Miniprotein binders against p81326. Designs and how they scored, part 36

Target 1, 226 residues: p81326
Amino acid sequence: MLHFGGFIMEINHISKILEKEREEYIRNKVEEYLKQGFSKDDAVNKANQSWRTYIGHRIQDVIYNLLKKFLKDSGLKVTTDKALNNRNLPEELDKVKRLIAINYGEYLFLPDADVIVYKVENNDIKIIAIISVKNSFRERRFETTYWKLKLKESPVTSHIKVFLATPDKDNEISYKCPNGKPKKMRIILEYELDGIYFLKEDFEETEKAKHFGKIVEDIIEISKKL

## First folded at step 14 (miniprotein)

Design Ti15
Fold by ESMFold2, look of step 14:
Structure Ti15 (fold): chain B 226 residues (1-226), chain A 80 residues (1-80)
Amino acid sequence: as target 1 above (226 residues)
Amino acid sequence: SMVKIRIVIEIPDEEKAKFIAKIIKDLAEELGLEVEIEVRGNRIYIRIETDDLEKLRELVKLIQWLAIMYGAEVEVEIEE
């Protein structure tokens, strides 16, 4: 177990809380759909689909709140791609946005950067890491590796660490060789990214594939080198 | 013997307070702890009186993590 801002962070606590949130969310949605006239079977199916959409946004919010809380005393700041797309950007966030943007000729796009960690030194901003949050790898499953490769192409962004955070409840990337066969998604993601952080206990741990609780000390350590 | 603890949670999003209170109640019940919970606006007031100190510590840790996960502020006060 790890020390996290003066107490030990335990992934099991986060997972237990999320499961209770799921139970309450599903119950509320089933009741809502039944009142709308759906059958029990349809209400349950719709509630589960609604949860899949909800949990994606929820996990990003959890990661943002955790990092903001536990990186604060290390002089590190945290923002999100949602905040960077706001019409009323403070100058500081406008600079963050420009520092992670990737140039495609006449077009600028933000990488898949759900959560961004940066620091401010003497009015200059240094991007430390971006964290991509993925619940499912059905579509655009290697998009994060693409963005890492694009960031490596420029000296102004090549230092940016790219992490993937995932509960991976369906075990799509939890193991390197499930059933004796290499899992392409896990192998490539681990090879190309700077780290994969699991919000669960059951996965194959490596130097790059770690419990989410390790992410705070890893980011702090990286920030000291920049 | 019996320990009394007061917890106040201040939720940024008021509409989430009742949902969070339900989660706390469910967590307490799973641990076998009886809690008094009151939601008032964006604040959740919790009182716990128990002699099961180990389960009390576990519940407090869960509440602290829950608060962090919602960006909420928590005040914990222990009596006797």
Scores: ipSAE 0.750, ipTM 0.922, lowest interface PAE 0.7, mean pLDDT 87
Fold by OpenDDE base, look of step 16:
Formats: structure tokens, C-alpha cells, sequence
Structure Ti15 (fold): chain B 226 residues (1-226), chain A 80 residues (1-80)
């Protein structure tokens, strides 16, 4: 119980840190653009645009690092799709790559897998979960759902849990029926995925929609059943 | 009584070390703590001397979270 209490405090600290990162990042970028000869207004606008791109990748990295840290003591391992894109993979990662591959007949393709959690037992690899990280849902709203459905089609991958992690800053999927109107995206994502984990406090909690702090516990529990 | 803490952060990406050091400085300043920060390669050395244990604990927590967020290792030593 006490270790999970530490995780809720984690989001507030994480948010505060990310805010300070933003301030420093913007300052540095504005200075850079001013040196390039842009006006102050243009420099600020460009810095803000740059931040929007940066923060998306940054959140993925943060989630990766969090999971890597908090799953380590359980003996679980974490990797990314980027790490699997190498031609020369260690045997372990090559096996991981093969165990998440989706069959398209003549071709095998990997799902979008920002973070992959797996265990190694007696030289056998078991994939536990794939976590998709989304900062915004403006583009490719149901892509994670597609991959979940595709993974279900094979006995090799059907056991793999697919989770979505998001700060959902714009409240795109935080509530199912705000103002009595169903939010299609929230309902579909919650129905099709194994869980949605929010990096925020203000959301409608359900059995599948949880605070990000619970993802570690959930993954560990799943890992014990495999 | 004044407490002295030394913190060493080893960052996987050396290019981010200066950036992270600035963030730590800003966090400390917001808490009203004076910190000495030195960056050497991929390591950040932090010295804090304060009688405010509550603020110190808060800053240490923030630094620990920051380190986790960057995949960094943190060592904390209490000097006095």
C-alpha cells in the first residue's frame, strides 16, 4: 500500500518538473531563434511549436524510464519499438521483436509499441504488455485499438495486454459522457484496450480507466499469471 | 542545525546535463534553497546546506523524480 502512495505524489512532481523543463526549453529556443535573426514574436511562436513536438517525445521517454525503474525489482524488463529497429539485435531483443510481430501474409510488421514489457524465464521470453503513449488524439485516434485487435488474432500474441497512457491535457478521453453526450473515442478505447492510464487526476475512473500510478501493479499482477 | 547534503546525478545523455542542472537550480530557487551545482561531463554535483529539513526533503524528492524521468542514477550523501 505504501509504495503506491508514493506513485500518486509522483504525478504532481512530474508535472512540476515538466513545467520547469518547458520554461527552460522555451527560454533556450527563443534565444536560439533570436540569434538566427527572427523577431521576438516569431522566436516565441517557433519555440512554442518546437515545444509541442518535443513534449510528445519527452512524455514517451518519461513513461519508459518510469516503467523501467519501477518494474526492475519485479524482474520485468522494458524496451521500446525504437530499440527493436536495429539490424543487429541481441538475441533477447530479437526474440522480443519476433514475439510481437503481426502476420500480414508475406510480411511481418511490428505494432506501434512505444513501450514493451516482458519477462525472461529459463531463457524463454514472455511478452506481458505493450504501452502506447499519446499526448494528443488529434491524429490516428484509433491506431492503438487497431494494433490490439491485430494482436488478438494470433495465438502467439493474443495474451499481450495493450495499454494506453496519456496526460490527456485537452480532456479528449477523460470522461465518457460529459454533459450527457457520449465521447465516442473514450468509449471505444476503453472497450477495446486492456486499460487506459491517465497521467492526471481529473478523469472519470473505471475498471479499465485508471491513474497511471496503478500501471506498475497491474503489469506485475498480469506477469504472475503468465 | 544545518544539514549538508551532497547529491551526484549520473545522466545517460551528457548533452542534457547542463539542461537538467538548470532545472534543478530553478526548482531549488523556487523552494528558497541555495544550492551549489557543478556539471562535469555527464555528472551533476549538487551541494545543499540548509536548516529547513522540509524544503530539503522536497527538493531531494524532486531531484529523485527528475533523475528517474531521465533514466539517471542518483546518489545522496549526508555530510552533516
Amino acid sequence: as target 1 above (226 residues)
Amino acid sequence: SMVKIRIVIEIPDEEKAKFIAKIIKDLAEELGLEVEIEVRGNRIYIRIETDDLEKLRELVKLIQWLAIMYGAEVEVEIEE
Scores: ipSAE 0.836, ipTM 0.943, lowest interface PAE 0.4, mean pLDDT 92
Fold by OpenDDE base, look of step 17:
Structure Ti15 (fold): chain B 226 residues (1-226), chain A 80 residues (1-80)
Amino acid sequence: as target 1 above (226 residues)
Amino acid sequence: SMVKIRIVIEIPDEEKAKFIAKIIKDLAEELGLEVEIEVRGNRIYIRIETDDLEKLRELVKLIQWLAIMYGAEVEVEIEE
């Protein structure tokens, strides 16, 4: 159990809270849709669909807030792709944005970077890690891998660690070879990425596949080498 | 002996304060704890009186995690 500032990261508490959030969210949405004239069944279905979208963003926010909290004392800073998606950026964030950009010749594009961890030393910014957050792997299964490979191609970005964080509720990548059958997605993601961090307890742990509680320590360690 | 605690949570997003307060209430009810909750703007005020220290500790932990998850600040005061 990693103690961060005396606080033990307990995934069980986070999961419990998210379940209560779900219950309350669904209740509110059902009521909203009923007021709009939908049937009970339609309202429930629409609420569940809405939750699927909501929880994806919610988990990103949770991870952002966790990292922001637990990395604060180390002097590391955290931002998001959302914060970078502005025309008028503060100088610091503008530099961050430029330092994660991928060159496509005539164009620069940003990787999917749900959370970005960086440090400021002597007015210089060093990008430490990008965390991609995935609630499900139904869509864009290997997009994070693509961005990792692209970042590796430039000496400007090759040092940036790319991590995947996921609750993996449907056990899509929790095990490498369940029932003796290789899970292609788990194997590829683990091979190509710098780490996978699970917001759950029931997964196959490896050198690269770890409990989310380890991400703070790993990031701090990486930061010391830059 | 009965322990009384006061918790104040400052929420960055005021619009979420009522939602968060309901979650806290549900968590407390699940633990069998009676809580008084008041929402004022972006602040949630919680009062708990119980002789069950184990349940109290659990609820406080949950509230602390909830606060972190929302980027909120929490102050806990033991009254008696």
Scores: ipSAE 0.837, ipTM 0.943, lowest interface PAE 0.4, mean pLDDT 92
Fold by ESMFold2, look of step 17:
Structure Ti15 (fold): chain B 226 residues (1-226), chain A 80 residues (1-80)
Amino acid sequence: as target 1 above (226 residues)
Amino acid sequence: SMVKIRIVIEIPDEEKAKFIAKIIKDLAEELGLEVEIEVRGNRIYIRIETDDLEKLRELVKLIQWLAIMYGAEVEVEIEE
C-alpha cells in the first residue's frame, strides 16, 4: 500500500480508462436509442448528451475514490455533498456538514461541494479542502468562486481550500487567448480559487493550475498546516 | 515462456460489474491480449495466459487503476 510521499498518480492511466468507459457507454446508449426508433444520427447525438450527464457524476466518483484511497495513510478522510444530504447522518458526518455550512442570517446552507476532505484530531474535525468538479463552464462558470467567497466571509470557514478539478475538454480555460493574455474566465477562477487541477496533459501550467496528479500531495501538505 | 494469472475484482456496486468487465475486455483487446472474463454477482474473474509480459504488466496496472477508480478490491494470483 502507498503511504505519504511514495506514490505518483498516473493521469495517463486514468484518462485511458475513462476513454474506454466513454466508448462502451456510447455504444450501449446508441443501441438503446436505435431500439427506441431513433435515427442513427439522433441516437448518436442523444448518446453524447447522455454521456455528458454521466461523466459529470463519474468524474466526481473517480476523484472521491482516488482521494479516499490515497489520503487514508495520512489520516485524512473524504466524503461527498451527496453523502451529507442523506437524512440519517452519523455523528461524524453531521459535524462535517455543520463545519462547512454557510450562514445566511436565519438560515444555514451547504455550499455546492462535490468532494470534501477532512481530518479527525482528538475527536475534533478539521475541514481541509473542497473539490468542485466541472466538466463545462457554459452555464455555471463561477459557481465555485461564489462558494469560496462565502467561505472566506467567516473565520470558521475561511481556512478551507477550494479547488476546481476539470478535464476542460473544450479548452474553455486551458490556454491563453491569441493575443497572449489568459482568458477572462481563467484569470478569475485562478485568482479566486486555491487551485485548479486539470484531468488532461496539455494546458497552461501555473503555480495554481496543475496536473491532477499533484492533488494528493498538495492536500497532504495543506493538512500539515492546519 | 507463458505466464498464467488470475485476477479477481470485487465491485461494491454489483450493477456495475458487467460494464466494468466490458471495459477490461476493451483494454485487453487494445493491448492485443487474450483474456477470459466471467462475471458472478459482484465479482469479476479474469484469466490471462500470455508470453507477452510487457503487455501483461500494462494490463494489470490498468486493472489496478480501474479498481481504485471504482472503489473495488483486486487480487492477483500467478498460476502455473
Scores: ipSAE 0.726, ipTM 0.914, lowest interface PAE 0.7, mean pLDDT 87

Design Ti7
Fold by OpenDDE base, look of step 16:
Structure Ti7 (fold): chain B 226 residues (1-226), chain A 80 residues (1-80)
Amino acid sequence: as target 1 above (226 residues)
Amino acid sequence: SMKKIRITIEVPDEEKAKFIAKIIKDLAEELGLEVEIEVRGNRIEIRIESDDKEKLRELVKLIKWLAIMYGAEVEVKIKE
């Protein structure tokens, strides 16, 4: 259990809280849909569908907030791709945006970067890591690996670590060879990425596949080498 | 001896304050704790009184995690 800032990252507490959030969210949405004239069954179904969309964004926000909190004392800064999508950026964020951009000849595009960790030293910005957050791997399975490979192609971005954070509720990538059958997604993601961090306890741990609680320590360690 | 705990949460999004307050209430009820919760704008004030130190610690821990998860600031005052 990693002690950061006096808190042991306990995934169990996070999971419990998210379950209570689910219950309250569903209740509120059901009530909302009933007021709109839907039947009880329709309201429940619609609420559950709404939750599936909501929870994906929610987990991203949770991870952002966790990293922001636990990296603060180390002097590391955290931002998001959403924050970088503004026309008028502060100088610091404009530099961050430029330092993660991928060259496509006439165009620069940003990788999918749900969370970006960087440091400021002597007015110079160094990008440390990009964290992609995935709740489900049903869609865009190798998108994160694509961005990792693209970042590797430039000396400007080749040092940037790319991590995947996931609760992997459906056990899509939790194990490499469940029942003797290789999980292609897990194997490829682990090979191509700098690390996979699970917001769960039940997974196959490796050098690159770790509990989410270790991400803060790993990022801090990387930051010291840059 | 009864311990009194006052927790103040400042939520960055005022619209979420009521939602968060309900979650805290549910968490407290699950632990069998009675809580008084007041929501004023983006500020949530929680008062808990119990002789069960273990349950109190658990609830405080959950509330701290909840606050972090929402990017909220939390202050915990223990009154003896």
Scores: ipSAE 0.838, ipTM 0.941, lowest interface PAE 0.4, mean pLDDT 92
Fold by ESMFold2, look of step 14:
Structure Ti7 (fold): chain B 226 residues (1-226), chain A 80 residues (1-80)
Amino acid sequence: as target 1 above (226 residues)
Amino acid sequence: SMKKIRITIEVPDEEKAKFIAKIIKDLAEELGLEVEIEVRGNRIEIRIESDDKEKLRELVKLIKWLAIMYGAEVEVKIKE
């Protein structure tokens, strides 16, 4: 149930806004490609391809901004893997980076953690959750599950919740058994991850597969147990 | 009863201000509301007058969500 009174209904507002952004983005890109001398058909195709890349980054930004806004009053902080890779990293973020890094012998790598939620208590940092944002499952379908398994290998990272957030507009993981056949991607992702959060209304809801509006409540409850 | 609303948005990323303003214009147009929008640097000023309280409330809600989605600060001033 929504602790924010209507968060599931507010996802409809987010979806409407993103559709208007899509319309304006594509209009602008078609105009740009036409000025470059492309045919109308080529301009439209190129604009749609450009949108597919843009929407992935845009959804990451939306999730970051939403979490930052709604977790602030609970004493929770939010950052991104992009921010953690910048030069001259502040001490607090350097600690966050070190707490999620995975050791491969002489190499350290960050998991694919588009958005990271953490808290600071007495100058100690506790990583609460990482959120992987996927717009499509055409490539590297199970990358997020790999990182969950790697984080589970160490007692210092095994507590970190690994969530997937997706609009899943193509219904690649929206249902467990569409047309009576098990959907491998949905079954494995739900089994291995701590939660899947959909940025749409049309999907099969389970204890782990939820409306995105519940992610704030879930993160807050998890943070109280740590 | 005609309501007058002024909304101010402070956008962290100035590059996005004009795009955001266009989205607000499109949202208002879909609702049949007339808006005056000015962009000055990272600041967007929106003035709305309407006697349709339901459409006005819906547009304000959409603008607040849009601001959250961009990490922007928003202030709403209501006059009647």
Scores: ipSAE 0.774, ipTM 0.926, lowest interface PAE 0.6, mean pLDDT 87

Design Ti8
Fold by OpenDDE base, look of step 16:
Structure Ti8 (fold): chain B 226 residues (1-226), chain A 80 residues (1-80)
Amino acid sequence: as target 1 above (226 residues)
Amino acid sequence: SMVKIRITIEVPDEEKAKFIAKIIKDLAEELGLEVEIEVRGNRIEIRIETDDLEKLRELVKLIQWLAIMYGAEVEVEIEE
């Protein structure tokens, strides 16, 4: 059992690995664009743009794999919205999909649910948490908040915890009042969501804003109350 | 005394195996460790021989985290 304490110390390892991954990714993309006939400068610029798109999906995948690994021993299961988009789902995943659906009268839609944590007890599915992963807050700043509020409106989904996970590299939500000025986005996200988990060390910690290393413990604790 | 270890990684996506192997090589080079890496399908085999146990421990930790990040399984064996 990799002690949770050891996990917090190892964010530095994750960051180091992601940097090496960036270097290798850029190298490969530059080579690809050169073969397509682009100049060296154009190839480098295009590779950097490609990385910006790629890293968002990569962080989501990393978080999924981390949660899948560390929740396995607790008997909790992890899936993604991507896995639920299939037409032919196993019975278990079909139940998961139905249990997170939001009612719009004539239509049911799924919330943005990058990672979904659930348990199976006596063939019944209980949804524990949805984790939204955001690399940047430039676009759709309050989208996760919208889904949390919609989930609260139904007795079927009101118990589902909604968490935000982010590296927040640009310090958009790391502090509530940097330089004495309130950060509207941090305040609103922390108020509306069940928790914010940072994949970094430099942030203002609160009851709801925590280091990502604590998310596993928090999810396990929630699962015991359901 | 020289310690020899073999690390085996099974990756869920075969297409990523070569990419992961390159990352491991770069990580080892930064630590000043010489490694032999072989990729066969979705299996990566890494052999390391060194007398620097601290660097070896660091590399093993990095590889373990790398494996977790890719949803891969890792086995570490000490070769006599």
Scores: ipSAE 0.831, ipTM 0.941, lowest interface PAE 0.4, mean pLDDT 92
Fold by ESMFold2, look of step 14:
Structure Ti8 (fold): chain B 226 residues (1-226), chain A 80 residues (1-80)
Amino acid sequence: as target 1 above (226 residues)
Amino acid sequence: SMVKIRITIEVPDEEKAKFIAKIIKDLAEELGLEVEIEVRGNRIEIRIETDDLEKLRELVKLIQWLAIMYGAEVEVEIEE
């Protein structure tokens, strides 16, 4: 069922679908590798490695499609870093790209902004939020916090909310003090970012660390204040 | 007690239509529902006839979420 602007997030349905996608993906890849002459064990190992790359991109696509679907009726638009890196950008997207780019002298870089939420008012663009999607925190653990700090340095970008969305299946940031020991990554990410949104049920909920289903309401509320 | 439903999904990427159809088939099998699925280019048509309304509602929810996850449009029609 859909409520509150047609939005209800049911993480269990998404998780079940992704598991079926994994099973079919692995089956297809194993058969492909067997046809290439790999042993059964090698084909399975290669298929699992292929899935790990695929699922990272797949989760980003899922989040993009969910936000695009559920923010549309509120007059909010959604784009991605992939779309902003295309060679022939429409004027609207070129403006979005310039509004989030950070100046490093001779170079301009986009922040870690897998998904960007913005609105258009009278041909003017206002960036509302950027969402960094992380499947794992094994590498570049604090990149998102760095980009938040850089956006805060300029008055033209300081209003942009920076969110992290993650399944965090390995519980790398799900709890603040697991076994009584403070988890540095969770504490720093929660302190520096505007919000962390979990694509799972089992995590320590706080004012900034929430179930992913809250992200649409939060973004809409923020957009009304801008 | 028997309900007949037709679900039509229009996917943006034609290449993904067969994969999505297979996922729907697997979901239906897990629920114990028989479905007829036809793929025509970027369109997937699913026909379901069952008296198990609880399982039918669950499958429809899963299909609707699957469509959202692919940025696809879905129409659900209940037939007599």
Scores: ipSAE 0.767, ipTM 0.925, lowest interface PAE 0.7, mean pLDDT 88

Design m0
Fold by OpenDDE base, look of step 16:
Structure m0 (fold): chain B 226 residues (1-226), chain A 85 residues (1-85)
Amino acid sequence: as target 1 above (226 residues)
Amino acid sequence: GSPEEEYRRLIEEAKKLIEKAVELAKRSGNPELEKRAEQLIEFAEYLIRLAEEYLEEGRPKIAIEWLELAVRFLQMALELARKES
């Protein structure tokens, strides 16, 4: 139902709007770092790093709110790893936190989980999906894959779907074999993850690589099987 | 007009669209369409709040872009509600 062309187009605009900030943001940050005594090259590098962090958080927040609004009527709840980083959690979120934790022997650590989708049935929490949101792949290219593999190692977490959502601004994973050359990152991510969802139009669609507009329905369908 | 004036115009447009979309959604008699329209409206309301944050940060141009997106979502909600009315 949300698959209508209009919705897809508007989702693409989210990323476009966010990118409009870049030039101004970079300029302002460069100026700030120059005033702090950094060289021009260092200032530019620091500004770009700051931008990556900033825009990453912004797109995560938008996607979180989108999923929260569009999944609520399906009885699904949405949270974030950030929300779980509290000492005093409500019982429900404390359970969510424990149900996504990865065992490292003496320690439990949470996967990178920008968005966590879960349901509550009969006072039991079922984790349905983790969505990693990445604006770009310049850093930690396979981190999401690592977490997927780690989640698979435990019967407690093996059922959790791991999705990647990205506008893929640099076209790093939009196509499998552009110009006849395999894109290692696309192939590995698609193979290891449960799905890749693009907030853009120009990408190679496959069974696992879809437009972000389909993620809501896919999550709902998965939730019915769990 | 100034970015601030344009922002105010878009806010008023958004408010009118919300009212109209809510009204039509309630009249559709289709619970599923009503839910979908409400989802779109609620997301648009989030985008309006986001726009307000940008405005408060002194970034009216970006705020306007978010408002325009919100308006488009509201229009979608309205269209969805109209199909069954």
Scores: ipSAE 0.827, ipTM 0.924, lowest interface PAE 0.6, mean pLDDT 92

Design mb13
Fold by OpenDDE base, look of step 17:
Structure mb13 (fold): chain B 226 residues (1-226), chain A 85 residues (1-85)
Amino acid sequence: as target 1 above (226 residues)
Amino acid sequence: GSPEEEYRRLIEKAKKLIEKAKEALKELGNPELEKRAEQLIEFAEYLIRLAEEYLEEGRPKIAIEWLELAVRFLQMALELARKES
C-alpha cells in the first residue's frame, strides 16, 4: 500500500517535468520563426502549435514505455498505432492491426490507438484495451468516444476496452459539475468510455475516473476475463 | 556544481542503485515483489535513456529532472527488494 502511494506520486511528476520544458521550447521556437520572417504574433501561434504536437508525442512515449514495462510480467504485450503503420509487419502485429480495424464498407480504418494492449494465447491474439493519451482536449474532444462507439458496432472489436489517459492540466474533465455547472465533456467521456485515468491528484474520482496508477491492475484484471 | 556535474552525479547514483536493487532481488523470496521491483528498475532504465536524449539535445536541466525521477523509482525498487530481508 505504501509503495503504491509513492508510485502514484511519481506518476504525477511525469506531467510536471514535461510542463517544465514548455517555456524554453516556446522561446526557442518563437526565435526560430522570427528568423524565418514571421510576425511576432504568428511566431507565437506557430510555436504553441508546435509545442502541442511535441508534448503530445512525448507523453505518449512515456506512457507507452510505462505500460510496456509494468504489463510485461502479466504476459501482456503493448504496441502503438505508429508501429502498425508499416508495410512489412511481423505476423503478430499484422494480426493486431486487423483485429482493431473498423469497417466502413469498402474500406478498413484504424482507430486512434496511442497504446494497444493485447495477449497471445496459443497463437491467437486477443486485443484487451486501447489507451488514448491526451495532454489537452482542445480540438479533439470526442475523438476517443467516436472510436469507442465504432468499435462497439462489430462483434470482432466490441470487447475492446477503450481508456483515456490524461494529465488534464487545464481541468477540462477533472470534475463533473464544478460550481454546479455540468462539464459536458467529462460527463460524455465518462459515460461512453470504459475508463478515464488521470496523471494528477486533483480530480473527481468515480468508478470510471481513476488515477493512472490503477490502470495496470485494471488492464490485468480485464485480461483475465477475456 | 554545474548541470553537467550534477548529471554525472545522478548517473552514478542511479547505477549504484540498480546494482544494489539487483543484488537484493537475489535474496528476495517473494515472486510478486520481485516482479514489481524489476518493473521499476526497467522503467527507471528507460527514464535514464530519456534523460540522455535530453542531454544530447543540450537540455541538461530537464535531463536532470528525468534522472531524479529515475532515482526515485530505483529507490522504490530497492525498498521492495529489501522487504523480506
Scores: ipSAE 0.839, ipTM 0.930, lowest interface PAE 0.5, mean pLDDT 92
Fold by OpenDDE base, second read of step 15:
Formats: structure tokens, sequence, C-alpha cells
Structure mb13 (fold): chain B 226 residues (1-226), chain A 85 residues (1-85)
């Protein structure tokens, strides 16, 4: 048994390290935008926007690599929507892409899928889970829910588990009813999604809301049932 | 020491831990623990590469933080690798 406690604590450090970069990043970007001729207020706003994009990608990459390494020995494969954004895909990834596509009549579109977990059995691809990674919920709060609902509409994709991974820095979804007031976003996300995984300790744990350290085991268990 | 010196110290520490963990794994008779230890090592190696990227970008302080995290994962790997030895 991985000293579950130690691993959990180290997972929490990932988000902490990423946040330490913010001050320096913002300062550097503000300076850059000032040199470009923006006002101070505009420079600050642009820097903050740039940070949100940057840190979002960074946390996604870390989580992708974490899952890739910790799922490898379970016969599970991991990819990303970015890797699928290619005209010339290997056959395996082309199949993955097709198996997560959502039908809009004349068009097929991919859900937002920061991490895609799948297995290959007898040359058949089975999609196990999609993990959406969000550093914050300032924008597109229910986007992951939308994709989950869309995936449920097709027998081809209805079995795919959709998880949300987040440090939830602003405590937007960490608690269901803080001070007796329901947090709409937490309640809806927990209801619609198959799980929420927190890269932090300060949250209300439920059957669906867990620490990120449990996601590997949960995915492995799900994969055995498919 | 300077951030650069601290970075170098941590890299050397990480390398030594990787070697020790890999050596311990050779004597480990538990396949499940072996897999977990290897996973931790591989993830730590990713973090080391990530730290290198930050260093190349001129951000040694953040690079050091990633290396420290890598070292902690390697320590965990070594502990697992030694559990049944």
Amino acid sequence: as target 1 above (226 residues)
Amino acid sequence: GSPEEEYRRLIEKAKKLIEKAKEALKELGNPELEKRAEQLIEFAEYLIRLAEEYLEEGRPKIAIEWLELAVRFLQMALELARKES
C-alpha cells in the first residue's frame, strides 16, 4: 500500500508550486505589455488573462504525465485532445478520436478532453474515462457537465466516465453547503459528473468528491468492469 | 547558496536516489511494490525534466521547487523498494 498519506500530500504540492509562479509571471508579463504600449490597467488585465491560460496548460500537463505514469502498468493508455488534433493520426489514436466524438448531425466534434484514458484489447479500443482539468472555474463553469451529458446521449459514448480534477483554489466547489447555503456549482457538478477529484485537502469529501490521489485506483477499478 | 548551486545539489541528490531505488528494486520480491516504486521513479524523472525546462526559461526558484518534489517522490520510491528487503 502506497503510504496513501504521503502520496496525497505530495499531490497537494503540485498546485502549490504552480501558484508560487504567479507573482513572478504576472510581473514579467505586465512589464512586457507595458513595453508594447499598453496602459498599466490593460497590462495587468492582459497579464492575468495570460496567466490563467498558462497555468491551465501547466496543470493539465502535470496531471497528464502523472496519470500516464501511474496507469501504465495497469495496461491502460493515456492521451489528450491535443494529441488527437492531427490530420495524420496513428490508427490507434484515430480510433480513440472516433470513439469520443459527439454527433451534431452534419458534424462530429470532440468533447473537451484534457486527459483520455483507454485500453486496447484484441485490437479493440475501449474508452474508459475523460478527465477535465481545471485550475479555476472563472470561465465555463459547466462545460465539463455539458460534455458529460452529450456523451450520455449516444450508446457509443454513454459508458465513458467523466471526471473533473481541480485544486479549486477559490473554494468554488469544495463544499456543498457552506454556512447552510447550497453551492449550486458543486451540487450540479457532483450530480452530473462521475467524480470530482481535488488536488487539495480542504474540501467536503463524498462518494463522488474525493482527493485526486484516489483517481488512479478508481480508473483501474472502472477499467476492470468494462 | 545561489539558486544554481541549490539546483545542482538537488539534481545530484535525485540522481543518487534514482540509483539507490533501482538497486533496491532488483532485490524486491513483491511485484506490486516494484511497479509502484517504478511509477514513482518515472514520475520523478518527469518532474526533473520539468524543472530543467523552468531552469532554461530562467526561473531557477520554481525549478528548485519541482526538484524538491521529485526528490520526495524518489524517497517514497526508495522506501517502497526497501519495504520487503
Scores: ipSAE 0.840, ipTM 0.930, lowest interface PAE 0.5, mean pLDDT 92
Fold by ESMFold2, look of step 17:
Structure mb13 (fold): chain B 226 residues (1-226), chain A 85 residues (1-85)
Amino acid sequence: as target 1 above (226 residues)
Amino acid sequence: GSPEEEYRRLIEKAKKLIEKAKEALKELGNPELEKRAEQLIEFAEYLIRLAEEYLEEGRPKIAIEWLELAVRFLQMALELARKES
């Protein structure tokens, strides 16, 4: 494998670039909210919420574009939950949407699938993997595991791999037993998901917890077994 | 120099690296390495587009950071294009 090391280290710079912008972003947003009449505490809370959304969308966009470029020569296609929520879907994407949707009687919900990898063979579509992109684990910590369990319950979706991609800047899931104590969130996420891919160098690597640079090869290998 | 001058120097460096990497690919006898180098170039081109967006938004210092990342990917592509099986 030729892209280990160098590629993995370079992609880790994404989170560092965004953190260099963080102070200026938050300062500008606090000033904006203060001018609108919010208290200092409210302005700070709103600015931090804005930043979390901003950085999350940026990381997702970079991951989407990386996977799209690195998977296309293996016959694999990539789309997003945002593209699938478009009202006027092309037939191919409409099939992708139907193949991952969960039926709750009269309601149909898409799982937490920021990025979706699929292939087209003989005019049939097979979903290979969905990737949830999380910048932090302050809210909705286990939503991805719920969707994995729902997909696992049906024979038509049980093959779909569910991955988590994260910089995990605050080390919320980087180690199983920091200071000798089990970290519940890391242990449960690793147990239930098919893989966790870290956009940083410092974390406890296991068979399921890997450097993000491994995700391309893992997806390609999985696709060959379907 | 100014951030805009630094951006200009980096974009010219990126263009030269793309040219060098594509020329080196003509002599590479490994299809898998050729594919990987081309993928690195394409991703770097996306990063250059992202850097341009930051520059257009009046944030040249952040644009430079993204462009530097693109240059790193182009250097990896060139390194792969010069390796042998």
Scores: ipSAE 0.762, ipTM 0.903, lowest interface PAE 0.8, mean pLDDT 86

